# Designs tried in a protein design chat: VH-VL binders against 26S proteasome non-ATPase regulatory subunit 3 homolog A (RPN3A). Part 4

Target 1, 182 residues: 26S proteasome non-ATPase regulatory subunit 3 homolog A (RPN3A), of Arabidopsis thaliana (Mouse-ear cress) (q9lnu4r240to421)
Amino acid sequence: CRYLFYLGKIRTIQLEYTDAKESLLQAARKAPIAALGFRIQCNKWAILVRLLLGEIPERSIFTQKGMEKALRPYFELTNAVRIGDLELFRTVQEKFLDTFAQDRTHNLIVRLRHNVIRTGLRNISISYSRISLPDVAKKLRLNSENPVADAESIVAKAIRDGAIDATIDHKNGCMVSKETGD

## First folded at step 13 (VH-VL; from v1 with heavy chain G53D)

Design x4
Fold by OpenDDE, fold request of step 15:
Structure x4 (fold): chain C 182 residues (1-182), chain A 118 residues (1-118), chain B 106 residues (1-106)
Amino acid sequence: as target 1 above (182 residues)
Amino acid sequence: EVQLVESGGGLVQPGGSLRLSCAASGFTFSDYWMNWVRQAPGKGLEWVSTISDSGDSTYYADSVEGRFTISRDNSKNTLYLQMNSLRAEDTAVYYCAKGDYPWDFDIWGQGTMVTVSS
Amino acid sequence: DIQMTQSPSSLSASVGDRVTITCRASQSISDYLNWYQQKPGKAPKLLIYAASSLQSGVPSRFSGSGSGTDFTLTISSLQPEDFATYYCQQSYYFPTFGQGTRLEIK
């Protein structure tokens, strides 16, 4: 249903991601099978909203019949988020900038940078009990003049916000994860 | 029709270097992420490295980070793995694997054996 | 790293048998899981991707199921050519493989 799609878009813009997700997924489910183009649009927005919510859409979402090519930009975007790679995220945006512009999803994608960082840090936190801040910066592929300082700030914020369960060993310049995984 | 062919394997001493190549054919090489996966004799599979389609993004397993360098020449449909500071534990068959974005390895080469020994 | 644990490590079965191999991830990987078959002296072959999607050219007797952390590969009726080593692999994050399951003739 077109109404559900538009409602989902409005809710997305209003930062009501949970409700937006529901609207967009319903729109996708209720859309006629023959309405492939519309279904694709619903999925594109749903993918982004899920990413904004901190979810990684299933691999199967991107392999739906007739949608693989159209969803490719969003699959690559998802990969960047999933890996937590800021540079990849940037390059994917550049690679598909026209597509995102046409889909009018560019503004949403800009918001995803935060999620890229969060997901990247989460993955690191789970994978390593201890990791140097330079390595954190490297793994996130921070593109800045002072990636280590930025990494420290990012990690500190993530800890403060409760996004990861970790501490910073300032003496040794390391992030120490309290999470199980290493 | 789709094929990957590794080469460059051999015997090398610890601390030595080796460069592997993987020639791709039967598909648009430049459109796909490529990977190296290795298998020590009688052991399981271990991911080694990944490179994006354009080569702008590279990733490495912790065990090889800083020692191995993955690269590609899309004009030659060839994937490379420069291996430096080789260790005994690097001994393995090295497979080139095409990534069905990015780590669904749908096409594999026959592998090339790398032996690191004194 | 995401740890992948297969069960069993080895299995003996007969032609015609139904075989099930399990793979468990140390954390949720959604459906980003692949199954491979490897025969001695050969490269692995992709059987199933996205946990349950059958790779082109793979016999329908192979099937995959599961999501999150628990996954299953099923061979409905073993054929002589199916005796091999099977690996699960997560593609959710940087790839890791299970230790493998060797399927031998009983």
Scores: ipSAE 0.895, ipTM 0.943, lowest interface PAE 0.5, mean pLDDT 96
Fold by ESMFold2, fold request of step 15:
Structure x4 (fold): chain C 182 residues (1-182), chain A 118 residues (1-118), chain B 106 residues (1-106)
Amino acid sequence: as target 1 above (182 residues)
Amino acid sequence: EVQLVESGGGLVQPGGSLRLSCAASGFTFSDYWMNWVRQAPGKGLEWVSTISDSGDSTYYADSVEGRFTISRDNSKNTLYLQMNSLRAEDTAVYYCAKGDYPWDFDIWGQGTMVTVSS
Amino acid sequence: DIQMTQSPSSLSASVGDRVTITCRASQSISDYLNWYQQKPGKAPKLLIYAASSLQSGVPSRFSGSGSGTDFTLTISSLQPEDFATYYCQQSYYFPTFGQGTRLEIK
């Protein structure tokens, strides 16, 4: 089980997330129930890798017996990604700074910013058939020097990557979603 | 015992304002997200608003955004809902609710009735 | 918004009956699904979270199942205190509730 865990961590650091996910999930499944500390570490890293892959872990993963308190920082991290709120994401990183540093996940967690943005845009595109780019910037909680320009760039990239099914109405400064049935 | 007690409901005319309070006890209030959920008479449940444990993040249903403001005072263990520009469709029992964020409402208050009529 | 549709809107049943209530989400919500019981004049009470996890203090005759878009609440043997209105609610995104199922005594 320890070999699979360390292999999964190495692959995560090497940015080989798909392979890392399989190793970490297998380590979590094979770990003895009595090895609580090891099982917790397997779950923390598996959660992180799944988030980096753009997945949202099941709610029930966070309620496993004896793990709820230990996994709480990663549950709050998952919730920030699921909601798609950049300010919440920043707040969670600050709240659990010591935990993420001790787990040595803090530098990889910074990479989740893109996943927060992608989830936030997906949630907006489902909720609104048409929304102004200034309102997109506000809903994502962008705190940059030019948040509307950043929102336009972010939306354009998400459309190119196929992450959302939408177009940009440049004349009116709006995102027009095809995810809504109107 | 974990307890939530709402207050501040009443009769108000359309366009008026009302402020609801929810007093919390039996848990560390500042560790939890807090919520308002409402129920019109004889109707189902509708989420209204959510505020994060620190108060830094707030979320609103589209039906109330711009008119209602959720806030909290962690030193008084109290949740608030400022309701402005009230409409007849805002008539409901308003519950405060606690749960793991976001949105598994495990503890509810008994509610406070808000009636908006001319 | 993620729409939640419950079925049936009401039903009549006898003490001892096995009852099922269904809930469908307009998009996948994984297992982020809660069930509540509400009696007249009372606040809702959480019965089940994470689709199938029984809340502490809830009788074992209640059970939940499903994932993705289709979910069920089952009461294996109705008791007199189970006559109430039941709501499903997704917790995946900004919460929405089903319209409710009123369970009445025959």
Scores: ipSAE 0.802, ipTM 0.895, lowest interface PAE 0.8, mean pLDDT 90
Fold by OpenDDE, look of step 13:
Structure x4 (fold): chain C 182 residues (1-182), chain A 118 residues (1-118), chain B 106 residues (1-106)
Amino acid sequence: as target 1 above (182 residues)
Amino acid sequence: EVQLVESGGGLVQPGGSLRLSCAASGFTFSDYWMNWVRQAPGKGLEWVSTISDSGDSTYYADSVEGRFTISRDNSKNTLYLQMNSLRAEDTAVYYCAKGDYPWDFDIWGQGTMVTVSS
Amino acid sequence: DIQMTQSPSSLSASVGDRVTITCRASQSISDYLNWYQQKPGKAPKLLIYAASSLQSGVPSRFSGSGSGTDFTLTISSLQPEDFATYYCQQSYYFPTFGQGTRLEIK
């Protein structure tokens, strides 16, 4: 199962996240129960790869017997991604800087910023049929000199890329979601 | 024993203000996200606000955004809810709830009643 | 917001009965679903978290199942102290509760 783990890591580095996910999850499943530390590492990498794929790992992943404390940093990270809060995401990175360094996962976590934004915008588009760009910036907790302008650019890009189904009402400075439910 | 105790509820006129407190004991308060959840008489539960462990991140329901302010003093193991511009629809029992990061509410206070009426 | 819909809104049952309450989310919430019990004049009590994990101290007659959008709370053999109102709550995003299910004695 160690081979699968290393293969997963290599694939992750190669940006082959789908294949990486499979390798890492298999590694985790095939690992001996007694190999708790190894299983934890498999889960840590699997969690990140899933996040990079735009997936949110199940709550139960983080409460596995014997792993709760070890996976706590990654749970908090996942929650930041799930909420779509850039500031929280930043603070979690800082809070667990040493852990991520020891796990050699910091470079992967840096890549997650894009996913934080993407997930945040999706959550917003689902939650609000109409929302002002300033509020979008606030909800993403976008930290910049021109948060409204940046929010507009981010939203525009997300629309263009098909990440969200929405339009920008430039007259009123709002994002208008085409999705039902608010 | 893990415990949360709310206080500060009472009768207030519309447009008035009220400040709720929640005293925590029996756990490391500063390690947990905290929440306010309210329940109007005879109604269901409604999340009101959340604050991160450090207090750096705060979140609000749309219904209270701009009017309520959640805060905490970790040195005092106390959670606060400043409620301004109160409305009749804010009438409810307000519970503080400990978050099992962040919104699994495993510990609740007994609640404090807030009545907004002219 | 993620909408949570419980079914039924109320039901009557007898001691010893098997009781099932369902909860549906307006969108997938994976397993980020909690169940609470609330008795009159009391604060809610967490029963189940992560859809199927039993909270410490909760009797084993309570169980939760489901993932995605459809969830179920089951009481295998109803006890007198189980008559209460039950709420589901999603913790996938900013929390929302179901409208509640009142379990009354028949």
Scores: ipSAE 0.889, ipTM 0.940, lowest interface PAE 0.5, mean pLDDT 95
Fold by ESMFold2, fold request of step 15:
Structure x4 (fold): chain C 182 residues (1-182), chain A 118 residues (1-118), chain B 106 residues (1-106)
Amino acid sequence: as target 1 above (182 residues)
Amino acid sequence: EVQLVESGGGLVQPGGSLRLSCAASGFTFSDYWMNWVRQAPGKGLEWVSTISDSGDSTYYADSVEGRFTISRDNSKNTLYLQMNSLRAEDTAVYYCAKGDYPWDFDIWGQGTMVTVSS
Amino acid sequence: DIQMTQSPSSLSASVGDRVTITCRASQSISDYLNWYQQKPGKAPKLLIYAASSLQSGVPSRFSGSGSGTDFTLTISSLQPEDFATYYCQQSYYFPTFGQGTRLEIK
């Protein structure tokens, strides 16, 4: 249904991502099989909105019949977010610049930088009970003049926001995670 | 036919170096991420390293980071693994694997054996 | 690292039997779960990707199910060529494999 698709796009622009997701997924389900191009567009926008919500779309979404090639740029985008690698995120945006411009999603995609960082910190906090801030910066692929200071600021914000359950050991320059174990 | 053929394995002393190669054919090599996965004799599978399709992004298991370097030459359809400061624990069959971005390993080579022993 | 635990470690079964192998992840991996078959002296072969999708050329007696942390590989009617070791592998983050399940044809 084209109405649900336009409603989903409007809600995305209005930052109403939960409602946008619902509309876009419903549009994809209601679309006729012959409307492959429309269904592809619904899936592209739904993937993007789910990423903005902090979700990681299922692997099986990207292998839907007749859609694998068309959804590949959004699969590579999803992988950059899932890995939490800022350099990979930049290279994916460059690799598929024309596709994202044609899809009119390029401006929304730049908003995902926050999600790349949050996913990367989550992965680190689960993997390491204790890790130095220089190593956090390295794993996120921070490319700034002072990546260690940026890592400390990023970790502190993530703790404050409740995104990770950790503490900063300022004496030793380490992040200490409570998320290791069962 | 899609094929991956590893070469360069052998016997090396601890602390030594070895370079593995993987020749690819039957697919557009530059479109795919490539991987090394190893298996110690009688043991399970262990991921070693991954390189992106362009070669710009590389990833390593903690056990090999700093000692191994993955690289690729897309003009020659060849994947490489430079292995330095080898240890007895690195003894394994090393497989080259094509990943559907990045870690669905759909095509594997036959493997090349690396033995690190005095 | 996301730890992958398979059960059982080994089993013996007869041709025609239904076999079930399970795999548990230490954290949710959605449906980013692959199954491989490895015959003695050979490279692994991808059977199942995305938890339940059958790889091209794999017999339909193989099936996968699960999401989140608990996954199952089922062989509905064992054939003699199914003697092998089976591995699960998560593809959600840097790859890790289960320890393997050795299937012996009785």
Scores: ipSAE 0.811, ipTM 0.902, lowest interface PAE 0.8, mean pLDDT 91

Design x4
Fold by OpenDDE, fold request of step 15:
Order: structure tokens, then sequence, then C-alpha cells
Structure x4 (fold): chain C 182 residues (1-182), chain A 118 residues (1-118), chain B 106 residues (1-106)
């Protein structure tokens, strides 16, 4: 059980997230009920790895018996990723800085920024067939001196990478989503 | 007892402004995200706005973005909704709702009626 | 926005009946789904959160199931006080509600 956990951590550090997820989830499932602290650690790492994979963990993961308080920081992180809010993501990192340091998960969390962006853009592309780049910047809560220009670059990259199915209308300064769901 | 009490509703002309308040009691107000949800007469529920526990993060429905402002005073255990440039379609009962992070609404106020009409 | 579609829009039933209301999301929302009960002139009341978790103080005759896009609220044995309008609500993204299901006495 502990072997699986450590294997999961090593795989996570090596950017082998799919395999890491499997190891961490198995560790969590096989852990004795009495080993609450260990189970909590397994869940913390599993949550982060799933987020890194672009998955949103179930609400019920965060309400498991005896784990609600311990998983709260990771629940708030998940929320920031889920809604694609970069400023919230930043503030959550600061709010629980000591917790993440103690858990030795801070280095993983910094990797989540691109997931926040990707998830945020995905949510936007699903929700809006057309949206101005200034509004994209606002919805992502980009904190920069040139949020519109940055938003354009971010959207362009996401399109190139195939993260979203959209185009940029440069004349009107808009992102045009080809996805349905609005 | 956990309780939310809205106030400030009333009749206002189109283009007018109104400020709603929600007084919270029975729980640590500053620890929870708060929300406004409205319901037009005979219609369903519509989320309006959300504010984080500290007030640093605010979110709005597209229908009210740029016109409404959500805020809070944690020292007074009070949630606010400043509504400007009101429209007829803003007519509704406005509920404040406690968010169990952030959109599980486990506590609701009784609501306050806002009527926008000429 | 994530669209929530409830079925049926209205339902007539008798005391003691088993009642089922369904809710479908336009995209996967995992288990981020809540059920509310609203009586005339009153605020909504949370019944179920996280798709299947019973809110404290809610009778055990209420239950929720489902994940992804399809969800169900079940009342195992309808009581007189259960006649009301029920709403599903996704909390996966910015909140949206179903159009509601009015449960009336037959």
Amino acid sequence: as target 1 above (182 residues)
Amino acid sequence: EVQLVESGGGLVQPGGSLRLSCAASGFTFSDYWMNWVRQAPGKGLEWVSTISDSGDSTYYADSVEGRFTISRDNSKNTLYLQMNSLRAEDTAVYYCAKGDYPWDFDIWGQGTMVTVSS
Amino acid sequence: DIQMTQSPSSLSASVGDRVTITCRASQSISDYLNWYQQKPGKAPKLLIYAASSLQSGVPSRFSGSGSGTDFTLTISSLQPEDFATYYCQQSYYFPTFGQGTRLEIK
C-alpha cells in the first residue's frame, strides 16, 4: 500500500500522470480505514494528478468521512481549476501555502496553472459561441498589464494545441467557438 | 439558528437603482461564499452573483454583468447587491443563499421582491 | 452555460406513491448536482447535494442518484408535505437550474 503511494509520487514527479493516477488511487483504496492520515495523503496526491490530467475530481471525494477539513485546500484548488480562475488559483495557493509545503505538493500545484487556463478556456468555449477577448481576459481573471493581448496569445496557443475548437476574429477582437453547449 | 434575512426590495422605474441587503446570523459569515439567486414571478430560479468569503472574488451572470455589484461587509455579517440600470426583466424575488463552496445553497433567505416597472 | 433539463415538468401523484424526477445536463457535470424543494411563497430548500448525499434534516424517503449527465430524484413514499416544486441545479460551473417539476396531488 505504501509502496503504491511512493510509486505514485515518483511517477507524478516524472510526469507520468496516467500511471501515477493508477498507483495513487490503488493506494487510497487498499489503505486500511484506520490509516486516515495516509488515506488523506493518497487522496491529496490523487486529486492533484487528476487535475493535471485535466480531470475534475468528484464532489464526493472531498466529503469523505473524516477527510473534509484536510482536503479543504485541495477542494478550493479544484474549484479554481474547475471555473478557470487564475486569480482565485493564485489566492488559494497563497492562502494554503503552509499546508501545501507540509504536504510537499507545492511544486505540483504550480504545474496546474496551464490546466486552469485550459479548463477556463474550455468552459468559455462551451458556454459562448462568440466572446470578446477582453471578456475572455476578465473571465479568466488574467492579472497582467496587457490582459487583452495576453488573452489573445493564450487563446491562439490553445487553438494551436487543439485544446479548444475555436477561431480568433482579429477584426472584432473576439474568440469564436465552434463547440456547442451554450 | 442559521438565518439569512433580505431587505431593500421595492418598486423602481426602468433605468433606476436599488441596493439589496442580506443579514446573516447563526454561522461564521466570513468563512462562506455568498450568492444571490432570483426568481421571476411564476418562473424558475436564476443565479445572479457570487462573492468569495473574503470578497476578493466576484462572479456575475451575463444578464447582470456590468449593472450589478455584489459586495459584503464581514464585520457586519451583511451581503449586498447594488443594482443599477434596472430593466423590466430584472423583476423577481431576490434570495441570498449561503454557499457550501460555492454553489451548494444550503441556507436561503426569505427573499425580497424587486419590481421594475414604469 | 450548462443547460439543465428536468422531466417531467409536472406530475400528479397520491400519498404513498413512489415518485421519480429526472434531470439531464447538456454536458458532464460529474456529481456536482443538487436537488431543491420549493413550496409556494417560500424559499428553496436543499434536499440532495453531490448527486446522492442527503442534506442534514431531510427525510430518508428522499434519495438522489446519477453521475455525468443523467440524474434522478426519488421519493420512496410520498407524504402530504412533499407536494411542491422541485429543481435540479448543477454546481460544476456557474450555477444553472432545471426548469422545475411541479408535483401536485392527484
Scores: ipSAE 0.894, ipTM 0.943, lowest interface PAE 0.5, mean pLDDT 96
Fold by ESMFold2, fold request of step 15:
Structure x4 (fold): chain C 182 residues (1-182), chain A 118 residues (1-118), chain B 106 residues (1-106)
Amino acid sequence: as target 1 above (182 residues)
Amino acid sequence: EVQLVESGGGLVQPGGSLRLSCAASGFTFSDYWMNWVRQAPGKGLEWVSTISDSGDSTYYADSVEGRFTISRDNSKNTLYLQMNSLRAEDTAVYYCAKGDYPWDFDIWGQGTMVTVSS
Amino acid sequence: DIQMTQSPSSLSASVGDRVTITCRASQSISDYLNWYQQKPGKAPKLLIYAASSLQSGVPSRFSGSGSGTDFTLTISSLQPEDFATYYCQQSYYFPTFGQGTRLEIK
């Protein structure tokens, strides 16, 4: 199962996330119960890869026996992605800087920024039939020189990429969702 | 023993202000996110606001955004809710709640009653 | 917001009965679902988190199941102290609660 773990890590570095996920989950399942440290590493990398794929790992993954404290940094990371809050994402990376460095996951974690944005927009588009672009910027926690313009650009890109089903009402400065969520 | 004790409730007129406090004991307050949840008389539960362990992240229900401010003082183990521009629909018991992480509200205070009436 | 709908709104049952309460989310919330018990004049008490995980100190007659949009709280053998209102709550996004289920023991 060490082979599957290293294969999963190599595939992650190569950006082959679907194959990486499969290898890492198999490694976790095949590892002996007594190999707690190894199982924790498998779970950390599987969580990261699932987040990079745009998935949100189940809450119960973080409560596995003997793993709750070890997986806490990745639970908080998952929470930042799930909420879609860029400032929370930044503070989680700072809070657990040493852990992510020791795990050698830091450079991959910075790639999650786009997943934070996409999840945040998806949550907004499902929750609101219409929302102002200033309120979109506020909910994503965009801290830039021009957060409303950034929000418009981000929403436009997400619409072009098919990540959300919406339109922009430029005259009223609103995102208008075509999805049902409320 | 983990305890949360709310205070500061009372009767206020519409448009008035109140400041609620929640005193925490029996745990390392600065390690936990804190929450306010309210319940109107005879009604269900409504999440109001959340603040992160450091205080750097705050979240509000749409119904209170712009009127309520959540804050914390980790040196005093105290959570606060500043409520401005109060309306009749803000009438409720306000609970302080903690979770192992944000929205699993595992420990609750007994609540403090806020009544907004002219 | 993610709407949570409980069924039934109220229910009468006898001591020893098996009781089920259901909760439906307006969108998938994976297993990010909590159950609470609230007695009159008291704060809510967490029973179940992560859809099926029993909170410390909660009797084993309580269990939870489900994922995605449909969830169930089960009390396997009702006790007199289980008279209460029960709420589901999603923790996937900004929290919302079901409208509650009043359990009356007769």
Scores: ipSAE 0.793, ipTM 0.892, lowest interface PAE 0.8, mean pLDDT 90

